# VH-VL binders against Integrator complex subunit 8-like protein: the designs that were tried, part 16

Target 1, 198 residues: Integrator complex subunit 8-like protein, of Dictyostelium discoideum (Social amoeba) (q54vk3)
Amino acid sequence: MNKIFGVKIDSQQKKRQQSNKNLTVFNNGRYLIYIGDIHFDRKFHREALRYYLLGCGLETAFYSDPVKTSVTNSKYLTFLSRRIFDCFYFLRAPMQAIVVSQFFGNLNQTCLVSFKIIQEEYYQLDTNYFQYIWELPLLEILLTTFTKQKDLKKIYLINQIISNPIINENNHPDIRKNFIKNTKHNFWKAISSNYLLQ
Short names: E, the ipSAE of ESMFold2; O, the ipSAE of OpenDDE; V2, 0.75 times the mean of E and O plus 0.25 times the DockQ between their complexes.

## First folded at step 4 (VH-VL)

Design c21 (framework fv_mosunetuzumab)
Fold by ESMFold2-Fast, scan of step 4:
Formats: sequence, C-alpha cells, structure tokens
Structure c21 (fold): chain C 198 residues (1-198), chain A 120 residues (1-120), chain B 112 residues (1-112)
Amino acid sequence: as target 1 above (198 residues)
Amino acid sequence: EVQLVQSGAEVKKPGASVKVSCKASGYTFTSYDIHWVRQAPGQGLEWIGWINPNSGNTKYNEKFKGRATLTADTSTSTAYLELSSLRSEDTAVYYCARELYIWGSDFDYWGQGTLVTVSS
Amino acid sequence: DIVMTQSPDSLAVSLGERATINCKSSQSVLYSSNNKDYLAWYQQKPGQPPKLLIYWASTRESGVPDRFSGSGSGTDFTLTISSLQAEDVAVYYCQQYYSTPTFGQGTKVEIK
C-alpha cells in the first residue's frame, strides 16, 4: 500500500472504482486531487494547484453552482479551498490567496491569514483581484493598511469597492447573495484562464 | 516568542529504539510542518522527514524509511521522532525544525538539539 | 536526490573584508512558473542549531544583518558577507527545498 501525505492507497480498490462507469466522474475528481497532493508533497505547488482546480471544476463548476454544492460537498470544498489557498501562498500570489480565504467558511480565520499576508506581501498585491473581495472586514483590513502606507491608488481602489451599496451589511439579503455568486463565478473564471489555460 | 524545546540526551544500546520529543510554543502548532534533521559529530546536516501536525501526514527520507516514525500530539503541541534498530552510525544530534509553511520548506526555527549516543 | 555542493570547504577572511561562499545544485531549483529559486542559507555556530539567514535564494530573514546577501539562480548560488564581523565565525550551509530537502556539506568561515 502506497502512503502519501499519510493517505494509504489500495491499488486493488482504485482499479475496482475505475472499472465502475457509473462513478467515473466522481472517481476522476478524487484521483485528480490525489495527484495534486502528490505534487504538493513534492513542493510542485503550481502543478498541485492545476490538479486541485481540475478536481474542483469537475464537482462544483468552480464554486459557482450552489445546487451542486451540497453539505457534504461544502465540507469537501472548504478542505480544497485551504489546499488551493496554500498553493497560491507558496506561489507568492498573495491577492489570489486572500480571495480564496473567503471560501474557508470561517471569517475569523479568513481575516487572520489575510492580515498576515497583507503585512508580509504588500508589494506583491495584484490590484486586479481587489474586485473579488466581498467580506467587509477584509476590505477594512486592506483600507487600514493602505492608509498607513499612504498608498493613494490602493486607497482609491478599495473605496470604490466599499462604496458599492451591495457590499453594505444592511442591504437586502437576496441582492447581496446574487452579487457574491457572480463574484465567485468571475473569480474562478479568471483563475482558470491564468492557471489552467496556460 | 516562538520556541521549540527538545527532550534531553539519550544513551542507547545497539538494536534499541529512541523517542525524541519537540515541544512547540508561541505559535499555532497545526499551521506549520515540523521537520527532523540530524548531524553526526563533525558531519553535515541530514534530513530525516517531516510531519504535518494538522493532518498527521508524514514524509520520510528513503534512508530512514522503515526505521523512523514521526508523530504529533496537537493537545500538547509536541512532535516526536522515534528511531528503531539503532546502530553506532545513528550517534548524532537530532534537531526538530519548523517549516515556514506559508513560505515553503525553509526552516525558520530550530530546537536546541538532542544528542543520541549509541554504544554497547 | 538533488545534490548540493559548496565551495570552498573553508576560508579565512580578515575583519571588515568580504567573504563569498558558492553553492551548486545538481539540478535546477528554479520553479519557472513562479520564477522562485527554492534555496536557503543557514549559519551554525559551535554547540548551536542552524539559524536561517536567507530564503528564496536572496530574501533575508527578519533580523538578519544587511551585510548578508544571497544571489544566483537555477543551479549556481552565492552567499556574500560584505564586511566580516567577529560574530560571523561559523559554518554556513546551503539547502534546496525544490524537492525533498538536501544540504550542502558546509563552509567554515574563520578570521585570519
């Protein structure tokens, strides 16, 4: 039995699963994540990311389809979001990592990791990804940091996002939910263009 | 302040096993991988393996596979290295080191080291 | 495994003068997709554990004096101490983390 990341692999079991045509799609997704874990263990973070994105895409339409994201899949996607976050962080793509941290399902953890990344990777923050932040506490962390740095351009960009009434916590819930859905979809479309199609 | 504090020196007979501990403090134990590295007297550094304390996943240098076992106890923030079938060539200072998980497999903090002496 | 080779094995340098240590990897440690070199440098004084000086080939660890600098890419790397101080007497190790970690054999730096 092969052991990778502490995960034991039964070649007989994998062969049985692959011969079952009714479960091929689900088994392919799991296999891609397994291959991603092998690459991650070897510190090949970009290859790991590509396999995780492919696995995620097969199961969830890149987090953009709420109907396909059941409670079981939601827990699975939370686990994958941490793996994808790790890949972006190791690849020194800090803004992408910050965006992905919003998928953790724990806003306190999101804010904690994002605060650290913003402090350590200030000059690597790709402003093209600011548009994919929907959590108000995250926007406040960014604004506070940019104000301390006297970075007028970044202050302006964050204020454009904060001034969007849809981001306001007092807004109608359905409008906010639709905005977040579209933001998630646009983010994963951008990521697939940059990391899967190149 | 981040600290890794290791257990004290050990003297073992050939064929015995030794278990070295590494207690972490000053950070979130589950957020960083722990590596083990040894250094024989007058020699260079040799990597043994790593453990991810969050998942329990481990990876070993092929030279130590089957003899080294890495474990972690999250309730006490302590990592362990157990090395079995000891030989005189295993006499070395054994270090635990924290991988900067966020920054990669560079080792930002090290334990003080544990001298393991294998003698008859 | 990626083999790390340092040169020289030892060098003696006068106080205030430049010390240069070379490190060569048997394979490239540059990950071309992110343009990062997976290489670190450590300082080890007698009776102490190694201390991280440089990571990503050229990024200085917090609290490390600016006289320490790392350079190079791919397979050929250097650690430079621009003005040697008495406290810099130590053995220096390079380490790759592109794959399973491996270390150079070490370079001993002494004062003349």
Scores: ipSAE 0.000, ipTM 0.431, lowest interface PAE 15.8, mean pLDDT 79

Design c22 (framework fv_refanezumab)
Fold by ESMFold2-Fast, scan of step 4:
Structure c22 (fold): chain C 198 residues (1-198), chain A 120 residues (1-120), chain B 112 residues (1-112)
Amino acid sequence: as target 1 above (198 residues)
Amino acid sequence: QVQLVQSGSELKKPGASVKVSCKASGYTFTSYAMNWVRQAPGQGLEWMGWINTNTGNPTYADDFTGRFVFSLDTSVSTAYLQISSLKAEDTAVYYCARDYDFWSGPFDYWGQGTLVTVSS
Amino acid sequence: DIVMTQSPDSLAVSLGERATINCKSSQSVLYSSNNKNYLAWYQQKPGQPPKLLIYWASTRESGVPDRFSGSGSGTDFTLTISSLQAEDVAVYYCQQYYDTPTFGQGTKLEIK
């Protein structure tokens, strides 16, 4: 006939609160997007970008960890990709915008917006970001434009990327996925260095 | 050619601990998160949590905090699940499972499962 | 947590006939920004680990026979096997990955 007794340990309560905090970061990210949108509307594009980047997760996890920080991380990045794209576009960082367009989940849209940017902002294309392009149709658009411009240096740089067998050949899907994942990781590390740590 | 190979079955007494391994091959280990899923005898699938294979940071579902520890050894592409202070209700098949892709998804590759039996 | 409920709990179907398994989520798993349903289907045969069949509610995993199809959106999803084969005897699970992953309770499919 004994009563049921339970013991609650403070350390376990704290662990659960920490787990809940990590899991709920994604849900609270809608508030971060809202704050980002307020800054964007006020033409504070760099501040908006910071809030949008934080909406994908904690800065440490987002920038050092190429795997998802939570089960729902990828949908948040897809949702934010157009907002982040707009920030780079209005900050006059067209090559970063082109890289981000690869996250739209629609390659036709990626090619359409990138083609327009390449035509409008040719002289602003930062060649340091060419290494973060993995979509072959986008590389072909860049190569075609640079060929028409007779830009020998840019032609050389794009051909180096296209010549990578992982991008161009029929490799096992996991090899290509791994290459793209590392490319995405390196891009976000470069972005965090250039836009959050200044 | 992706394979997840788990350690063999374990028979343990209540109060003991067990460490289950999951060795990955055929892909870059640090590029995909590793999940742990439990299946009690005759029951359905229960997600336990995941570990970030690049940073080593584990995340546990609420029911699996405290006695359960996820860890890894990236030098041998292996993830580990440790259960301390084993109870009879821990008797289950434990699976490791890889995320579908970088940003999210279902689990595309699974280990063969490790049966952990807890009895006196 | 999002609760996944399957129906029926068990189903017996004759060889060559159509099998239909339903899955309901307590909340929508459709993400409006990308118009994707974060829902997967798994097949688990006795003594084996689960095998991914369908993801994004309707996309077949590589190597899965075309008799398997997924449909539905939001909260109501269906797995259909158009012409049951002997090797299809298994327990089938739906799973949402919209939030913290949760599985349905499973549907046991047997031959009549």
Scores: ipSAE 0.000, ipTM 0.452, lowest interface PAE 15.7, mean pLDDT 79

Design c23 (from f04 with heavy chain D99E E101L F102P L103W S104F Y107A Y110I; framework fv_refanezumab)
Fold by ESMFold2-Fast, scan of step 4:
Structure c23 (fold): chain C 198 residues (1-198), chain A 121 residues (1-121), chain B 112 residues (1-112)
Amino acid sequence: as target 1 above (198 residues)
Amino acid sequence: QVQLVQSGSELKKPGASVKVSCKASGYTFTNYAMNWVRQAPGQGLEWMGWINTNTGDPTYADDFTGRFVFSLDTSVSTAYLQISSLKAEDTAVYYCAREYLPWFGDAFDIWGQGTLVTVSS
Amino acid sequence: DIVMTQSPDSLAVSLGERATINCKSSQSVLYSSDNKNYLAWYQQKPGQPPKLLIYWASTRESGVPDRFSGSGSGTDFTLTISSLQAEDVAVYYCQQYYSYLTFGQGTKLEIK
């Protein structure tokens, strides 16, 4: 019966075939995103996040990167922002999720989901990620909430960000735009370090 | 030779704790997730959750939060299931089963032989 | 969670005859991006751990006899044993691995 129902040699042969397939898909950003979706649908959010980050080209160039995307402002990051947001939310990383919501391309949606998270997960908000908030309405939501909670440290930190002259809406748009690009790049670099290298 | 070998049967009183081991051999331990599956006497298979052998992160099915802890000792290629505050309802055969980590969405090709845990007064 | 329901709960089939076991999922286990059904079938004999027979709904595990076959897609799946042998007496379980992991309740197969 052992020859019929899974001799160990047959199991190793199957795993060799699976390993070869996985090695092939790691060479293509689209396949990495696809694998990420499989993990996400199975509720393995940390693994899904890793594959999404790899697929976005933060560590390597995408297959079509020279024409369609760049490492500093990947179109795939915008496309996958909702999936990556969900990954951070389910991993109980609410501040990272709030930062990612800024990539949705709809500020009203960003504010709605962030407000809900701030109410639900107040005590889990990692202050190290405050530096990656650039949307003024979102900063105002954070400040209002921290003021109601009488959280002097968080009030101070948000006020430091709001007080940055570059973030001031009365500045020339190109200066603000370049600052936001650098902030986005620094965020994804930090996330890659924390979730891909650890 | 790919194999998962579990610790021997346990007879415990209600309120005690038990720690079941599952030792892997014949493959790279950290390339495969370890899943835990329970089978009460005369009943079907019930998935308890899994542990990522590369990161040590456990994930529990809803019915198995609180008293159940998945852990690892990667230096000896062993996964552990700990059950605290044992109840009569915990009487079952506990199986470990491997799943290929990079692929996920994979069936369980290798299973441990099972560990019978009996909880009685 | 995806609920897996098998039918029948038990069946008796004569040696050499065809055995058919059905499995229904409460949600589709077909992943549109790869067009694969995340469904497996296991055989469990008394006193033994389950043994993988079929994965991806219809792919037979290495070493499993060709009399075992899997079919179906989406929510309705079938395990067929084309010519039953004495060693096939066991409980058979379907399992979805699309979202988390759940097993069917099992089907006990006996020889008449």
Scores: ipSAE 0.000, ipTM 0.472, lowest interface PAE 14.6, mean pLDDT 80

Design c25 (from f09 with heavy chain M100T Y101M S102I D103F S104G L105S; framework fv_refanezumab)
Fold by ESMFold2-Fast, scan of step 4:
Structure c25 (fold): chain C 198 residues (1-198), chain A 121 residues (1-121), chain B 112 residues (1-112)
Amino acid sequence: as target 1 above (198 residues)
Amino acid sequence: QVQLVQSGSELKKPGASVKVSCKASGYTFTSYAMNWVRQAPGQGLEWMGWINTNTGEPTYADDFTGRFVFSLDTSVSTAYLQISSLKAEDTAVYYCARDTMIFGSEYFQHWGQGTLVTVSS
Amino acid sequence: DIVMTQSPDSLAVSLGERATINCKSSQSVLFSSNNKNYLAWYQQKPGQPPKLLIYWASTRESGVPDRFSGSGSGTDFTLTISSLQAEDVAVYYCQQYYSTPTFGQGTKLEIK
């Protein structure tokens, strides 16, 4: 779990416990997600995102606990990933949205939404998030688009990711599974730092 | 003991800008969101939006995008509302109001005294 | 947006008598997951900011006299002032916070 993030949330909880009867909401990941839905329906996408990230982190231990992740309903995780995707999209964080589309559990949907975003929001694609892409068809879409745009720097960066043997070689399933798990965890740490602590 | 103290009344001409301040004391400024509420003469209360006092990120109601800017100076525990290109329909009392949480817009236990902004020629 | 409608627009009540103010929301403000109504009531006296009276539809704010009470659920809410006092003359507003916050138009309470 991100230590800086954890310390910040704990200090906020302590300060409010004498004056706020709803403090217990921060101890329940699913309830945090429901509060996120209220903010989402209000069109407060950044605040909805914060609640979704907190709720997802508690339900999956930021994708670092395989037991917590496995007991979480996969349909529920898909719903949550779609809501987080929508938040990043409406906040004009298209590269983060593309990364989250890999969580949908449907590669065809991932490629369809990502292709549209890449075409519409090309100049907003933050290269710092390229490292969190693990789906080869998505990397191929990015490479094709960057080649058409003659964007030598982005071509170079995507080729470095594709050259990772874990991504493109046929290895034991556990090696790929652990790589994806670590990539998801590192992504969650990065977005928590950028969206919860700033 | 929570206190929100706003700047004094303003008389402006159309097209001018105004900046209203709301200075907080008696609590940790960055632990609670700050909301802005408008009340036109003889009218009811209208929620304008809020600002996260920890991150400085503002959120505006649909009717208050463009000319309205929420900002902070955390070093002096003060929130600001700036209105540009003032119009006669901006004439109102503007209130700051403290939220119950850092994340969200709920109900408002503590209010500033209000700042009257009058826009007339 | 959820539209909040108060009734009546104005009410005159004798000292010591009961005053009731109603508030209706265009959509339910009851959150089924926690069974709470996202509804607050405020009192505003001339030249003063609003003062919180009730939150979560029925929870009285600290320092608010016992004669003030809130009731209702879903779309229909009531603020009751038992035994009206002279200092209770004010405009009263309901506010929902289930979605983007919206206020009712206000009810002006006067002494008969």
Scores: ipSAE 0.000, ipTM 0.450, lowest interface PAE 17.8, mean pLDDT 82

Design c26 (framework fv_nepuvibart)
Fold by ESMFold2-Fast, scan of step 4:
Structure c26 (fold): chain C 198 residues (1-198), chain A 120 residues (1-120), chain B 107 residues (1-107)
Amino acid sequence: as target 1 above (198 residues)
Amino acid sequence: QVQLVESGGGLVKPGGSLRLSCAASGFTFSDYWMSWIRQAPGKGLEWVSYISGSGSTIYYADSVKGRFTISRDNAKSSLYLQMNSLRAEDTAVYYCARSLPFGWEYFDYWGQGTLVTVSS
Amino acid sequence: DIQMTQSPSSLSASVGDRVTITCQASQGISNYLNWYQQKPGKAPKLLIYDASNLETGVPSRFSGSGSGTDFTFTISGLQPEDIATYYCQQYDNLPLTFGGGTKVEIK
């Protein structure tokens, strides 16, 4: 909690014209993350996830609108991504957890946790989330595992993603960066629809 | 509560073999990655080997590759380390340690350790 | 391999003192660093994980800070039961590596 509450942002409540306390609390992402942590500590993982998604969405517009504040820096988002990852794990959503591992800011850690999940939860991998993998080493881990399992349908799906020229390292950096930004945005929209907006 | 108990340590000659065991209780053993970590007398900690909850993913320190084999039996809640071709530099207290699932390698529970002495 | 350099290798302090131990990684490891306490003849015990998070049941006098390559572990108000060797450990990449340890003694 000190990672969240030790990081200062200019108060949204102080800048608002509306004095409705419920509205200002609801629109303050830091309060929503705090409420999420309370639910997480009580093992209410789905409710924790909902609050984390609301807080993440309000602070970063689902990673589509970067904010120039300490709260939205890479370290804070990495911390939040680990909490969301844990929520998906305890909710038995391994493919969503693998996608979220790409937000850790450490590709080696992403590959390590993903390899473990892919081996242990093979039959629980929801192929609808394959489209949200952008890291080549992770795609190669998936392809290698599916090839060993002789899973022709999953091999086909991963090959379609790898064959996307935007994912190749030889593309202009800005093109790849924009593709990843759009993939992140689309992932959080899909997650919000499936876990928050039912 | 969570307990890890090592056994199988002892005195062996160079080139000999030993099998270490770690008995786990108080948690769902199959959900956790497990490590062996050793400490030579009067020295610091050295990570030795690491195994996933299912047993499908295994890693070794370069110093023990080809000589040591980590394994687990989830039905018995037990972790093992088969040590072959032992050398004097393998003399150490060997600890069994649990790490959180999904690759967060912080060891929240450790066993008491078992001493392995390799001496002629 | 990622090398972890701990300083000092040993220190002596009085009860009530503020004790500081440092750990340097040979490359950037973000916040993927843990701190352990090992009392004489006992197994290590996790105190701090992810550079700054206090493990459940650990006294609040222990704290950690830092990111990237430079990390600090602090005991605010040293107690007699804190006599131990302290180790940092990185988990950014395999192999997992520990610092050389810092022996803390009461003078």
Scores: ipSAE 0.000, ipTM 0.457, lowest interface PAE 16.0, mean pLDDT 80

## First folded at step 7 (VH-VL)

Design d1 (from c13 with heavy chain S55R T59Y; framework fv_tocilizumab; at its last look DockQ between E and O 0.17; V2 from the best seeds 0.00; counts 0 for: pae E 4.8 > 2, placed apart)
Fold by ESMFold2, look of step 8:
Structure d1 (fold): chain C 198 residues (1-198), chain A 122 residues (1-122), chain B 107 residues (1-107)
Amino acid sequence: as target 1 above (198 residues)
Amino acid sequence: QVQLQESGPGLVRPSQTLSLTCTVSGYSISSDYYWSWVRQPPGRGLEWIGYIYYRGSTYYNPSLKSRVTMLRDTSKNQFSLRLSSVTAADTAVYYCAREYDFWSGYDAFDIWGQGSLVTVSS
Amino acid sequence: DIQMTQSPSSLSASVGDRVTITCRASQSISDYLNWYQQKPGKAPKLLIYAASSLQSGVPSRFSGSGSGTDFTFTISSLQPEDIATYYCQQSYSTPYTFGQGTKVEIK
């Protein structure tokens, strides 16, 4: 599985080592990230995911304002994006994995891994997570795939997202950037509700 | 290895249009990122001019937007800056730069060109 | 627009000294702050993003801290190659804005 999405084992090992060195940026949640990694290495992906989510909750427990909480959640998910992506992929949650691929910081890689998932799993993609796609190329891949498969409901849902004025690239750039920040926060709330709290 | 290189005239007369081109190698400007121009008057600080988004839309610093046009040529992997009605105040080193998102909106200019000095003088 | 004010405008220090530069924003920018190094005749180089995160390949003697409106940049042990002007820059909202710079020299 370390090769299935274009990531060599040497690259993955280096990425994990650098991720461990960067754990020092998280004060309250770092211990739970370590435990999550132990479970991940043992292939216990659901437990790994739960510890990663718990770590985020602990990291924000002392903040009294929602903005700092939202920023910290986004920072946490971005930092752990590849690990959380792998957890969702192995847990057979492909749409959640597609959403998390947007955190990779490399849109070419995002589109590459997500295109493969979309072509293989299009028929079971959870429409409740469509609202968390903010990258237009990814929306275009989804639209093209659902059009080829004549899935009228999914076509309609993707078109509603693409038509949303808030992601209009001719608007003030802060409008789109704020939409992305809010969408990342709302995604964290959704996966916490579905995978940690219930 | 992504590299950015500015090119254009070093001397422009007042009231004319300043025109610069940034050539990008090692990455397609239509694949991702915001592609920016930043300038630095001699002995002074940095001023962000604006960007072209990888999808082609633009945004300009409001202080300059009435005089700025940015375009791209995706076949040559280049983006350009045009600044009209220049004065001596527009004398600066002009840099092109890539804006990279490190974390959830933590944008920074991670790759810069070498800079091109443009002097506005009679 | 968000104004960024650096202090001091210049400083001189000896090799091995601890150097501290401050940057103040005209409104809260959370931790959306970057630090750049610019050597004479060269383009700026990103050192620190997100107030405290080191860019790849940047020596560990460089560090940043702060949030909200007040930020600091520190060189723990000044080296001869650190002679440069240092700029803070906010990435909280467009237009992106830079501090006026701090020139660091060796005595």
Scores: ipSAE 0.320, ipTM 0.734, lowest interface PAE 4.8, mean pLDDT 86
Fold by OpenDDE, look of step 8:
Structure d1 (fold): chain C 198 residues (1-198), chain A 122 residues (1-122), chain B 107 residues (1-107)
Amino acid sequence: as target 1 above (198 residues)
Amino acid sequence: QVQLQESGPGLVRPSQTLSLTCTVSGYSISSDYYWSWVRQPPGRGLEWIGYIYYRGSTYYNPSLKSRVTMLRDTSKNQFSLRLSSVTAADTAVYYCAREYDFWSGYDAFDIWGQGSLVTVSS
Amino acid sequence: DIQMTQSPSSLSASVGDRVTITCRASQSISDYLNWYQQKPGKAPKLLIYAASSLQSGVPSRFSGSGSGTDFTFTISSLQPEDIATYYCQQSYSTPYTFGQGTKVEIK
C-alpha cells in the first residue's frame, strides 16, 4: 500500500485516480516530479503541486539512486521544497508556503523569503497553519507583523504558540525533535488531504 | 557518497572510559541530521546509545545517560562517544549511524559505519 | 521504554519460500517502525521504514505491513543472499528500541 505522507491511498482511490484521466500515478516519484515541473512551467500550479506532493510521497523514489542518495538528496529536496513553495504562493496560499519554507534547509533563506510574504500577504495568512511553524524566528516575524497591523486575534494565536515551552530552543533536544517530527507529519497529512484527496 | 567510519581502541580496562570517534565523509555533520551511536554485544541485539544533533545538542539513552558523553568536532567532521566506568557488559560492536529524518516525519538509521569491536577486559 | 518482541527468533526456509517475521510493540507506535537486515560481520542495513515503505535500492521481494502494535515483515521469495538476522526498530519515541532479531537461514 503506497502511503503518501502517511495517508493510505486505498486501492479504490487508486482506481478512482486511474479513472480520473489526469493523474497517471506512476510508481516513480521522479517521474511524477518531472510531470509536476511540466505543469509548473505551464503555470498550472495546482496540478504541479499535486504531482510534486505525489512525488514527495514516494520518498523511496527520492533515494532510488544509491549514488545520489547522499549529496543529491538534499539538493533535490530543497528544489522540491522551493517548487512546492512557489505553487502555494501562486495559488494564494501564503501561509502554506511559509510552512514549506521551513524545509529549505537554510534558516536564513527561510526567514528572508517568509518575511517578504508575510509583509505582503499578512491579511491572507490562514491561521489554521500557524500550528505547523516550528522555527522561532518565523514566529517572531509573524508576531511583529501582526503587532504592527494591530491584529489582536492573530497576535493572540502566535503568542500562544511562542509561549509553548516546546518551541523554545532551550528545551530538551528530544522534545523539540519529537515536536518537529509530529508537526511535519501532521502538516503533510493536512496538505495531502486538502490537495490530493479533493 | 556519505560514509561513516568508527575508530578507537579495541580494548578497554574495567572502570576506564571507552572512547570512539566516527569520521564522516561526503557530508558535513554540521549541516543536518542526527548522528547516533548504536551498540551490539556479541551474539545479542542492538541497543541505541544516543545522538548528537547537527546543531550540537545531545540526547542519550536513559539507561546509559550517566556514563555517556557525545561530542562533535566540526573541523574534522567527526563525532565521538565516551562511555565511562565500563564493565564486561559494555563489550560490544559499536556503530555510528546517521539518523535520517524523512519529510514525512519518520526517522531511521539509513547509513551505518562498519562497526568497531570494543572488548572490556582486565 | 517501548519493548519490541520479534517472532520467531530463528527460522529456516528453502529458496523461493515466503518468509514472514512478526514484531510486536508493548504500546502503540502507529507506523513508526523500521526493519533492518544484518548479515554476519556487517552493519545493519535499512530495508523498510514507516512500517511499509521500501528503502531505496532494496529489492521488491521485501515488504512490511502493520500499524499500532503488530507488524509483519515479509520476504516473498527467499534468496540465498537473504541469509541474515532481521531486526525491527521503533522510531516512535526515544529511547529507540530494537527487537531481539530473527535469524533467517536457508535449508
Scores: ipSAE 0.672, ipTM 0.867, lowest interface PAE 0.9, mean pLDDT 88
ESMFold2, look of step 7: ipSAE 0.303; ipTM 0.728
ESMFold2 (binder alone), look of step 7: mean pLDDT 94; pTM 0.957
OpenDDE, look of step 7: ipSAE 0.527; ipTM 0.813
ESMFold2 (binder alone), look of step 8: mean pLDDT 94; pTM 0.957

